# VHH binders against Radiation response metalloprotease IrrE (irrE): the designs that were tried, part 30

Target 1, 256 residues: Radiation response metalloprotease IrrE (irrE), of Deinococcus deserti (c1cz84)
Amino acid sequence: PTALAAAKARMRELAASYGAGLPGRDTHSLMHGLDGITLTFMPMGQRDGAYDPEHHVILINSQVRPERQRFTLAHEISHALLLGDDDLLSDLHDEYEGDRLEQVIETLCNVGAAALLMPAELIDDLLTRFGPTGRALAELARRADVSATSALYALAERTAPPVIYAVCALSRQEDEGEGGGAKELTVRASSASAGVKYSLSAGTPVPDDHPAALALDTRLPLAQDSYVPFRSGRRMPAYVDAFPERQRVLVSFALP
Key: E = the ipSAE of ESMFold2; O = the ipSAE of OpenDDE; V2 = 0.75 times the mean of E and O plus 0.25 times the DockQ between their complexes.

## First folded at step 12 (VHH; framework vhh_gocatamig_d2)

Design q6 (from z1 with S53R; at its last look DockQ between E and O 0.86; V2 from the best seeds 0.00; counts 0 for: pae E 2.5 > 2)
Fold by ESMFold2, look of step 12:
Structure q6 (fold): chain B 256 residues (1-256), chain A 121 residues (1-121)
Amino acid sequence: as target 1 above (256 residues)
Amino acid sequence: EVQLVESGGGLVQPGGSLTLSCAASGFTFSSYILSWYRQAPGKKRELVAGITREGSKVYMDSVEGRFTISRDNAKNSVYLQMNSLRAEDTAVYYCAREVTYSYGSGGTDYWGQGTLVTVSS
């Protein structure tokens, strides 16, 4: 296990411990465990939030949507949890420096935010009920009230069998001529369970005859043998579960 | 009743410095978040810096490291120290009082008259 994997595991432990003491996971409930820290909403321009340990303040941008404020709050709480764990902080400073240390800290705070908003028990229950599927991805996002992308990464992290998850949506392609281009279904985000050696890049087109495209067009879930449509043109056999939701389709590719 | 009065604007060379002041009256100053905004001709008004009741500070990316917001509750004043000024910092600068609504939304409920800062060689 890498130093980063160990740090992520510790961050998840801190988030789980904090979350166990909460009455809920809404914005107000998230602050319950941080007595003596003020939650302040203010205009912050393009910034989403900040944690200021010297003044005991978490700042959240008052001009963004509530769901974005909630995730940002969980992220800033994770900064406070990390700064309060002397052993974790020491280990990070021993291993990382400069810009890399700052990047690792932000990564860990995203891991903590995800763990706080999406408890392991919820993820495991959904995997038990629905399997590692597009439906499980949709249910996690809905029940935890998080973005599909956040749910995708959290679900992949806890999925044991070899699965690629993707969020796909229509995009407009630029063309050589005038006017608007044709819309095509593309991968917006993807992540895979541990040990999967393949990646599915954002922007990868999904063919019109693929189950994901059909599910989106018909607005009906589809599950069938098909393939992973890699950007290279390779088509790897996979069992595809496509779950359409609004203007997107949530997909799992179960690999042999 | 509520008043915010800016001062300290002027003409400076690139790389120069200015200190803006905002004198407040008609409200309990220490209970409010204060901000500086700016508006260049033909541009939208944009947040430059803000300071909480507790002293936490926020800056727009292009001014962080060059500008410093501060407050003096005894003098009911908020300040903006502007260093390493650039031509793109040319604007009318406004002092503002911020309010937070019950659901985490917010806005500016009072503005000063503005003070002009011109950065030109």
Scores: ipSAE 0.457, ipTM 0.825, lowest interface PAE 2.5, mean pLDDT 89
Fold by OpenDDE, look of step 12:
Structure q6 (fold): chain B 256 residues (1-256), chain A 121 residues (1-121)
Amino acid sequence: as target 1 above (256 residues)
Amino acid sequence: EVQLVESGGGLVQPGGSLTLSCAASGFTFSSYILSWYRQAPGKKRELVAGITREGSKVYMDSVEGRFTISRDNAKNSVYLQMNSLRAEDTAVYYCAREVTYSYGSGGTDYWGQGTLVTVSS
């Protein structure tokens, strides 16, 4: 756990350093710091992207959405940054082997991508302006042009405890029958600030009378004392901030 | 006129090998990404492999380690070496030219006529 934490911290530093020299964070600007590496868009089937160090090419799937492409690009850039850090690579090889090493590398590249697209300064600014709220989460996703899930993890990591974030959305109840199954609000993703031992599992239903559900129904932001809706049926008291957006609601739970 | 002409298809037993060739003409071959696609009966056409101008290669997961894409710019040709063939590899295989229209967008603008590969005992 300590080795991985250190590696993640190093990836964030690499990403921050690289990002500091960029003229912007658009696709073209993201490539500015990579001398000798070319960016190529092409059909890649189900694969989002790849970094080819032999040919010095970053490949991005031309058939996916631009938002996904940008994150993928940041991910592939992170691969390049990681490969450029001999000390980090050595440490990783000392600690991990085989498939586990590959998994860790992918995780680190996601960390790098997030750090590149959502710099600490941006997150801190949003937390200052909006507090640890569902709105802050929504704004981060929007401003950084990343998925709500990506924003959720990044925001939680920099939020002072104790806070839980969640992305909730309507899902079709897989009822076996022919009829138009009632849409249920469920947790799609959740993450907590450092030190918080509680988390919401994906698929956790949100009760209809919960502030998150009410916010989605009314399309109005809602903040009030309520509870964290755990799958077990346990209700933990929390101050809830729910920000509805389209077919989802971004939620923060401030724990006592 | 841009032309892509596939060859090398045929009947092969499971575990066998086959090499497909695509001869290109009517354009600057070295300037384009080339790909192989396949379409099995009743299924959608899918990307099998691609190769960039620089020689970077992409494969679908199911063919990784078994198939090899390569190009010869001097011959204006792209190849697909297929090893350890399986019944599920049975399809019409197409050579394709890929284009990038803008940052983040691209697609296939020319197709060959295809060559049938049948893997059967």
Scores: ipSAE 0.783, ipTM 0.939, lowest interface PAE 0.5, mean pLDDT 93
ESMFold2 (binder alone), look of step 12: mean pLDDT 84; pTM 0.843

Design q7 (from z6 with T102V T108V; at its last look DockQ between E and O 0.67; V2 from the best seeds 0.00; counts 0 for: pae E 2.5 > 2)
Fold by ESMFold2, look of step 12:
Structure q7 (fold): chain B 256 residues (1-256), chain A 124 residues (1-124)
Amino acid sequence: as target 1 above (256 residues)
Amino acid sequence: EVQLVESGGGLVQPGGSLTLSCAASGFTFSSYILSWYRQAPGKKRELVAGITREGSKVYMDSVEGRFTISRDNAKNSVYLQMNSLRAEDTAVYYCAREVTYVNPSGYVGGTDYWGQGTLVTVSS
């Protein structure tokens, strides 16, 4: 396994261990595990938060939305967990330095935050109950109170069969001539289960006759054989499960 | 009555240093978060630095490493040590008292008192 993959796995373990002692995953419950650490909310400009180990303080920007504050708290808890693991910290310093080390640490703290807010038990229960589907993606986002994009990456990580997940939403078609300003369904984010060699890039248009577009238009879930609409123009056969939600559609592409 | 009085502004050469002071009165100083803001002509007022009751400090990116915020609770004062000054640091600098309210939506913050401001001009 790569150094980054090993570090991510360790970060998930640290987050899971911390989370096991909590009564829940709401902001109040996350604070329950902060014995010996002061939590302070203050203006921080464009910065979301910080962990100050010298003063034993987690700082959260008081001027951002509550759901962002909750994610930021989980992220800063992950900083504290990482700094308290001598072996992980040593491995990171052996492999990375400078700006790259900082980028890796921030990546790991996002991985830890996701693992803390979306426990493996919850994800596995939803996969058992609904399968690797758009419905499972919607339920994870709802139950964990996280963005659909965050749920998408966490779900893909734990999905065993070959599946591409996507969040698709209406956007204004760019660089369109006289038709400029028309709304078109596009991929906002996607991720695939382990071993899938294909990617579905953000911004890829979804044809009007695709099950994802039809599900959004009718506001009814659709599941049927169809295809992955790659930006290259390739249409790879896939079983599509499209779950519409408000102004977006949550999609899974099960590959043969 | 809550009062915040800044001093120490002036004209300074690029690369020079200044220390701003803010004398506070009318409240329990040690119980509050204090901040420095600045406003350049034609720009919005922006956070420069803040300091918690515990002494933890935050800085905007462009001043980190050059500016240092500190507090002296015995003198009811907060300071901003500004080193390696640049023309872009030219602004009126304000001392501010921060408050945080908790409501069901989350944590909401704001500045409830401002000083008069002190002008810092960095020019040859």
Scores: ipSAE 0.424, ipTM 0.786, lowest interface PAE 2.5, mean pLDDT 88
Fold by OpenDDE, look of step 12:
Structure q7 (fold): chain B 256 residues (1-256), chain A 124 residues (1-124)
Amino acid sequence: as target 1 above (256 residues)
Amino acid sequence: EVQLVESGGGLVQPGGSLTLSCAASGFTFSSYILSWYRQAPGKKRELVAGITREGSKVYMDSVEGRFTISRDNAKNSVYLQMNSLRAEDTAVYYCAREVTYVNPSGYVGGTDYWGQGTLVTVSS
């Protein structure tokens, strides 16, 4: 756990250093620090992206959403950054092998991607402006042009405890019957600030009378004393901030 | 007029090989990404392989290691070498020209021209 934490920290540093030299965070600008590498968009089926070392080309799937494309690009850049750090690479090889090493590398590249697209300064600014709220999460995702889930993890990491964030969305109840199954609000992703041992599991249903559900229904932000709706049925008291966006609601739970 | 004309399809036994060709005309061939798609009966059309201007290649997982896409710019042609064919490879195969453009939301890619397709049947 310590080795991975250190590696993640190093990836964030690499991403920050790379990002500091960029003229912007658009796709073209993101490539600025990579000499001799070209960017190409093409259909790639279910694959998000790849690096072709033979032709020195980063390939991005042209059929996925722009936010996913940008994250994928940042992810591929992070691969390059990781490979450029001999010390980090050596440490990883010392600690991990086989499939586990590959998994760790992918994780680190996601960390790098997030750090590149969501600089610490941006997150801190949003936390200052909006506090640790569903609104802050929504703004981060929008401003950085990343998925709400990606924003959620980044925001939680920099949020002072104790706070839980969640992305909630409507899901179709797989009811067996032909009938238009009632849409249920469920947690899609959740992450907590450092030191908080609690999180919401994906798929956790949100009760209809919960502030998060009400916010989604009314399409109005809602903040009030309520509870964390754990799958177990446990209700932990929390101050809830729910920010509805389209078919989802971004939620923060401030724990007492 | 932009044209893509596939050839090389046919009946082949499992484990067999086949090479598909696509002859392109009516555009600057070297400037475009070309791809092969396939559509089996009752299934959606799916990307099989793509090749960039520079020669970078992409494959769907199920054909990786068995199929090879290539291009000859001098002949305005793209090819799909198919080895170790399986029953599940049975489909109409289409040659396609790919385009990418920028819209207000970002980069968008799509196929703007299709060939008529060539049928590949893998059966014992």
Scores: ipSAE 0.738, ipTM 0.928, lowest interface PAE 0.6, mean pLDDT 93
ESMFold2 (binder alone), look of step 12: mean pLDDT 81; pTM 0.811

## First folded at step 14 (VHH; framework vhh_gocatamig_d2)

Design r1 (from z6 with T100Y; at its last fold request DockQ between E and O 0.92; V2 from the best seeds 0.00; counts 0 for: pae E 2.2 > 2)
Fold by ESMFold2, look of step 15:
Structure r1 (fold): chain B 256 residues (1-256), chain A 124 residues (1-124)
Amino acid sequence: as target 1 above (256 residues)
Amino acid sequence: EVQLVESGGGLVQPGGSLTLSCAASGFTFSSYILSWYRQAPGKKRELVAGITREGSKVYMDSVEGRFTISRDNAKNSVYLQMNSLRAEDTAVYYCAREVYYTNPSGYTGGTDYWGQGTLVTVSS
């Protein structure tokens, strides 16, 4: 595994250990694990938050909506956890420097935030009960109170069989003439389970006769043999599970 | 009787420096977050810098590296050191006290007291 994969695994361990002592995963509950760290809410302009290790303060922008504060707090807790792990810090400094190190640290703190908000046992329970499906994706987002995109990445990370997950939604055509043009169903985000060598690009159109499009149109879940509609035009056979939700459809493509 | 009194404003040339002071009274100074805001003609009042009880500091992007906020709890005072001043920094500068409260879904904050302001003019 790469240095980044090892660092992500360690970050998930740190987040899991922190989360094990919490009464819940809401904003108020997340702060219960803080030890020697002050949590302060204040105006921060355009910034969402910060962790100040010198003063041991987590800063959260008091001018953003509470929903954003929850993710930001989980992210800043991950900064504190990362900085408190000497071995992880040493490994990162051995492998990365400059702007790349900063990018990796932010990536790891997003990984930590996701792990804190979506515990492994919750993900595993949903995979056991519903399989690696669009329904499991929808249930994870609902039960963890996170975006479908966040749930998609977390679910893919723990899915063993070869599966591509996607969140698809209607979008307006960019060069449309008078008034609103026809909307087309496109991939907003996707991620695949470990070992899958294929990727489904954001912006990829989903044909109108595809099970994902039909599920969205009828507002009924649909599961059947079909295909992955790659942007190149390639159609790879897959078992498609499409779960419609409001103005979008949560999809899994189980590969042979 | 909360009072915030700014001083130190004036006329300064581009590239110059100025120190603003805010003397506070009528409350337990060390228990509060203090901030500086500014308002230029035709613009909304905007955050410039803030400082927590512990000394952690926040700056707007355009002033970071040029301005330094500090506090002296023994003197009940907060300061803004402004270096490398530009014409764009011309504004009335306000000292502010920040508060936040718990609500069912998170936290909400705001400024509950303002100073009267001190004018900073950067021009040749």
Scores: ipSAE 0.531, ipTM 0.845, lowest interface PAE 1.9, mean pLDDT 89
Fold by OpenDDE, fold request of step 16:
Parts: C-alpha cells; sequence; structure tokens
Structure r1 (fold): chain B 256 residues (1-256), chain A 124 residues (1-124)
C-alpha cells in the first residue's frame, strides 16, 4: 500500500477505536472520548472549524447548519486523533512537507470524519440489507446524518462488486438567459468501487428516458437493466438502481 | 448593562500599524468569546478575528499574519493589533460578544452585543 493508503487505514482505525467508546454519534456524544478538549461554537466566517492543539479547543462555526457542524466536528476530532498518534504523524512528516503535508492531513481528517460518522459496520449492514443500491446510499446518508456525497464516497469504498454510485439532481441549464431555463438532471457527485476504472463526471446530464430521471419524475424507486450515462455519450451497460429523494436521485450502476 | 466600547481608530498610512481596544463592562468578561468585525463603506459587515475564553484565535484569511487578536481578562478588554495595514482594511471596526446555545436540531450562535465601532482609515 502507498504511504497515503496506509495513513488512511490508520485513520480509520483511530476513528473506529474512538467511536467504539462513544455513547452516540450526535454532536454532543462525539466529544465524549476527548479528554481535556473544549468544544466551542463561534462565528468563523467562511471557515467550518478548527482544532487548536495549543489551547486544546475545537472550534466549530456556529453559523453553519447542524449536519455540517457534525461532520466538521468529526473532522476536527480526527485532527486531534492524528496529532495524538506520534507514529502516524512521524510517518507523514517523513513522506510529505509543506503544502502537500497540509493537504494530506486534511484528506486524512476527512477520512477520519467519515469513518467516525459512518462506521464500517453500519455500511456493511446496509450493503447486506439493501445491496449496493441507490437505496443503500440513501439509507446511509439518513442513518449517519451525513451528506449524500459523503455517504457516496464511504459506500463506494466498502463496496466489493463493481459499482458506480451517483447523486443526481436538477440543475438550471447554464446557457439559457434570465428566463425559466428547463431544469436538467445532472450528476452532482459520483464514486466507484475499488477496481472500477470508469468515472462518472460531475455535471454529466442524465437523459430524460433514463431510469434515474424516471425515478425522479415518478418519485418511485426504479431498478432495471440500463446504462451508465457518460459525458462522452458512451453508454455502458449496467443494472441501475435509482432511489429518488426530494429533488435528487441516488443511483447505483452495477457493472457486469 | 452590557457595554462594549471601542477605541484606537484613526488615520494611518499604508504599511502602518494600529492597535484597537475594546473595553467591556456589565458582564463576566472571562466567560465570553469576543470578536472583531469590520464594515467598509458599501460592504457587508465581516468577521475579522475572534478569541475564545481559552485564548484560541480565529482570523479571516486576508488579515492572517497581519492582525493579532488578544484579550486581557483582568482589564476586561480585547485588542486587535493591526500591522501592515492596507487601503482595503479601511472600515469601521466593531467589538462583539459572541454566544452560542443548543437546540433540538444542534448548535446555533452569533453576536448578541456590539460596540459602536471605531473608524480605521488607511490612506496615503
Amino acid sequence: as target 1 above (256 residues)
Amino acid sequence: EVQLVESGGGLVQPGGSLTLSCAASGFTFSSYILSWYRQAPGKKRELVAGITREGSKVYMDSVEGRFTISRDNAKNSVYLQMNSLRAEDTAVYYCAREVYYTNPSGYTGGTDYWGQGTLVTVSS
């Protein structure tokens, strides 16, 4: 495994260990495992949060939505966990420097946050119950109280069969002027299971006759043989599971 | 009555320095988060810096490395040291008391008291 892969694995372990001692996964409960760290909510402008190791304070932006605050808190906790692991920190400093080190640390803290809020056991349970489907994605996001995008990445990482997941939503067509431009269904985020070499790009339009679009229109889940709608116009055969939620569709593409 | 009174504003040349002070009264100063905001002409008020009870600090990106927020609990005062001032730093600067609370949906908070502000003008 690459240095980064190993570091990510370690972060997941740290998060799992930390999470195992928590009475819950709500914002208050998330702090239960941190001794000597103060949680403080305050206006932080455009910043979501920070961990101050000098003062042992986690700062969370009081002006953002609660669900965003939870993820941010998990992220900042992950900072604390990372800084508390001397071996990991040493390895990171040996491998990375400057801005790259900072980027890697942020990435790892996101991994930690995701692992903290979406434990492997939860994901595995959902995959067992619902399969690698759009419904599984929806359930993960709901149960973990995370964004669909966050759930998307976590689910894809734990999915063994070749599957592409996507969050699709209606967007305003850029080109049409001031007038009520036709809403188009587009991919907002996508992630594939390990080993899948294909990617579905954000902004990719979903045809109106695609199961994902039909699911959104009818507001009923739809599963059938169809295709991955690549931006290039290529259509790759896939079994599609589309789960509509509000103004979005959570979709899985099972590849042969 | 809760009061926040800013001082130290004035005219300064680009590259110059200025220290703002905010004297607080009417509350337990050490128990609160304090912040500095600024509002330039025709612009929205924006957070410049904040300092927690514990002394943890937050800055807006454009002032990071140039401005320093500090507090003296014994004097019930918060300060903003401004170095390397730029024309774009011209604004009325406000001292603010920050609060937060829990609700069924999570945490929320914001400023509950403002000072009257002090004008900082950076001009050649």
Scores: ipSAE 0.813, ipTM 0.952, lowest interface PAE 0.5, mean pLDDT 93
ESMFold2, look of step 14: ipSAE 0.521; ipTM 0.839
ESMFold2 (binder alone), look of step 14: mean pLDDT 81; pTM 0.815
OpenDDE, look of step 14: ipSAE 0.757; ipTM 0.930
ESMFold2 (binder alone), look of step 15: mean pLDDT 81; pTM 0.813
OpenDDE, look of step 15: ipSAE 0.748; ipTM 0.924
ESMFold2, fold request of step 16: ipSAE 0.468, 0.454, 0.387; ipTM 0.822, 0.812, 0.779
ESMFold2 (binder alone), fold request of step 16: mean pLDDT 81, 81, 81; pTM 0.813, 0.815, 0.818
OpenDDE, fold request of step 16: ipSAE 0.799, 0.810; ipTM 0.944, 0.952

Design r2 (from q3 with T100Q; at its last look DockQ between E and O 0.70; V2 from the best seeds 0.00; counts 0 for: pae E 2.4 > 2)
Fold by OpenDDE, look of step 14:
Structure r2 (fold): chain B 256 residues (1-256), chain A 124 residues (1-124)
Amino acid sequence: as target 1 above (256 residues)
Amino acid sequence: EVQLVESGGGLVQPGGSLTLSCAASGFTFSSYILSWYRQAPGKKRELVAGITREGSKVYMDSVEGRFTISRDNAKNSVYLQMNSLRAEDTAVYYCAREVQYTFPSGYTGGTDYWGQGTLVTVSS
């Protein structure tokens, strides 16, 4: 666990260093620090992207959404950064082998991608402006042009007070019957700030009378004292900030 | 006029091998990404393999390790070596030219030319 943590920290440093030299965050700008590497968009089926070190080419799937493409690009850049760090590579090879090593590398590249697209300064600025709120989460996702889920993890990691973030969306109840199953609001993803022992499980239903559900229904942001809706039925008191977007609601639960 | 002409399809037994060829004309071959697609009866067309100008290769998971895409710029040709063929590989195989479009808002790409296809049937 310590080795992985150290490796993640190193990847964040690499990403931060790389990002600091960029003229911007557009696709072209993201490639600015990679000398001799070509970016190529092409159909890749179910794959999002790849780095070809032999030909020094980053491949991005042209058939996926731009947001996904951008994250994938950052991910592939992170591969290049990782491969450029001999010490990190050595440490990884000492600790991991085979499929496990590959998994760890992929994890690290995701960490790098997140750090590149959502630099600490951006997150800190948003936390300062909006506080640890659902709105902050929404703004991070929008400004960084990343998925709400990606933003959620990054925001939680940088949040000092005890907070749980969640992305909630309407899901069709798999009811067995022929009829158009009632749409239920459920947690799609959640992440807690450091020190918080609790987490919301994916699939956790959000009650109709909960502020998150009301926000989604009214399409208005809502902030009030309420509770964390755990799957167990436990209700933990929390100040809830719910920010609705289309068919989802971005939520923060500030714990006492 | 841009043309892509596939050849090499046919009937083969399971476990057998085939090599498909695509002859290209009417454009600067070395400047383009080339791909192979396939379409089985009642199924959607799917990417099988792609090869960039530089020679980077992409494969669908089900053909990885069995199929090899290659190109010969001198002959304006792209190839698909298919080994260890399976019944599920039965399809019409198409050669395709890929293009990339650059916009201020991002990148898009797509296939702009297709061959007529060549039928591969894997059957005992």
Scores: ipSAE 0.716, ipTM 0.922, lowest interface PAE 0.6, mean pLDDT 92
Fold by ESMFold2, look of step 14:
Formats: structure tokens, C-alpha cells, sequence
Structure r2 (fold): chain B 256 residues (1-256), chain A 124 residues (1-124)
């Protein structure tokens, strides 16, 4: 496996080990395992947070919303975990330099944050109970108290069969046919399980007669044979599971 | 009674240096986060730099590498060393005491005391 894949695997292991010792995953509980590190909230301008190993402080921007603070804290904890693993640090410095090293470290800390907030056991349980579906995506986001987008990436990574996941929501956009000023259902984020060669771009329109649009309109889950509505106009057959939630619909496209 | 008194402002040419001081009284200085803010004419007050009890430092992007915040707990003072000054640094600079609040779903913070300010003018 590639150096990046090995580093991601190690980061997930560190996050899992840290998480196993926690009483919970709320903001206060996340700090439980970091002896001698102080959590400080203060104004930080445009920065979300920082980890200062010299003074043993995690800094979180006090002026952002609580859910963003929680993810940022998990991200900074991941910095502390990475910095405390001599083998991982050595492997990263052997493979990467300069701006690329900084980018890889930030990627790894996002991987660690996701793993800390969404344990593999939770994801696997939801996949076993509900399958690789829009319902599983919705349950992961709710149980882990994370954004649907964060949940979608974590779920896709652990899904074995060929599936595309999407979060879709209405946007105001001038369109043809349905009438001027009508809101249009579009893809906000998408990710696919390993080995899937197709992707859905953000902004891709979802036709009004698609199960995702019908599920949102009726506020009832729908699962049926349909298609992936690519931006190019291509329609690839797929089993669609659409789970409506508030002002959005969480969708899976199971590929043959 | 809490007081924060700034000093050290003045007129400086571009590229010059200046040290601001803030003398604090009426509270346990070593227990608080201290910061510097600035307000240019017609603009909102903005964070310049902050320093925690532990010595961790935060800077706005445009001053990082040029400004240094420091504290001396024995003198109840916080300092801002400003190097490589630019015209855009012209502002009234304020010393501030930061607080943080805990609530069930997260944290927030604010500034509960301000100094009167000291004017820094950078012009050729």
C-alpha cells in the first residue's frame, strides 16, 4: 500500500485507541485522554484552532458555532496524537517535504478527527443493520452528531459493495420547464465506495421525478430501481435509497 | 477595580519599530488571557494578537512574523513589539482581557475589559 494509505491507517488506529478510553464524544469528554494538555477558547480571527506542543495547549476559536468547535477539537487532538507517534512522524518526513507535508498532515488530522467522532464500530453496526443506504447515512450523522457531509465520506470509506452516496438539497436557481424562480434539487456532496470509477459533482441537478426528489416532496423514504443522474446527462441504472431529512435528502445509489 | 493602561504609541515611519505596553491592575493578572486589538478610522476593532496563561500566542495573519506579543506576570504587563511597520498598521491599539464561558453544548468567549487605547501612526 502507498505511504499515504499506511499513514491514514495508522492515524485511524491512534484515534480508535484514544476514543476507547473516553467516557463519550462530546466536547468535554474528548479532552479526557490528553493528560497535561490545556484546552483554551479564545478569539483567533480566521483560524479555527491550533495545537501548541511547547505550552501543551489546544486552542479553539471561541467565536465559531459549537458543532464546528467540536470537529476542530477532534482535529487538534489528532495533531497531538500524530506528534506523539515517533514512527508515524518519521515515515511522514521520509516521504514528504514542504507544503506537501503540511497538506498531508492536515489530511491525516481530518482522518483522525472523523475516526474519533465516528468510530468504525458505529459505522459497521449501521451498515449491518440498514445496509449501505440513505438511512444508514442519516443515522450515522445523527448518532455521531456530525455534518451529513462528514458522515457521507466516513460511510463511503467503509462500504464494501459499489455504492455512491449523496447529500441533496434545494437551491434557488433559474431553470427551464418547471417555471422561473422554482427551487431545484441538487447534489451538495457525494462520495463513493472503493473501486467505483464514477462520481457525482456538487451542483448536479436531480430531476423532479427521481426517487430523491419524490422522497423530499413527500417526506417519506423511497427505495426503488432508478438511476444515477450524472451532470453530463448520462443515466446509469442503480438501486436508489432516498431518506428525506428536514430540508434535504440522503441518498445511496447501489450499482450492479 | 480592573484597569488596563496602554502606552508607547506614537508616530513612526514605514519599516520602523515600536513597543506598546499595557499595565494591568485590580485582578490576578497571571490567571487571564491578554490580547491586543486595533481599530483604524472607519473600520471595526480587530484582534491583533493574544497570549494565554501558558504563553501560547495567536496573531492575525497580516502581522505574524512582524509583531510579537509577550507578558511579564511579575510586572502585571503585556507588551506588543511591532517591527516592519506599514501604513496599514495605523490604528488605535487597545489592551484587552479575555474570558471564556462554558455551557452544556460548547464554549464561547469575549472581552470583558478594555484599555483606553494608544494611537500608532505609520506615515512617511
Amino acid sequence: as target 1 above (256 residues)
Amino acid sequence: EVQLVESGGGLVQPGGSLTLSCAASGFTFSSYILSWYRQAPGKKRELVAGITREGSKVYMDSVEGRFTISRDNAKNSVYLQMNSLRAEDTAVYYCAREVQYTFPSGYTGGTDYWGQGTLVTVSS
Scores: ipSAE 0.448, ipTM 0.807, lowest interface PAE 2.4, mean pLDDT 89
ESMFold2 (binder alone), look of step 14: mean pLDDT 81; pTM 0.820

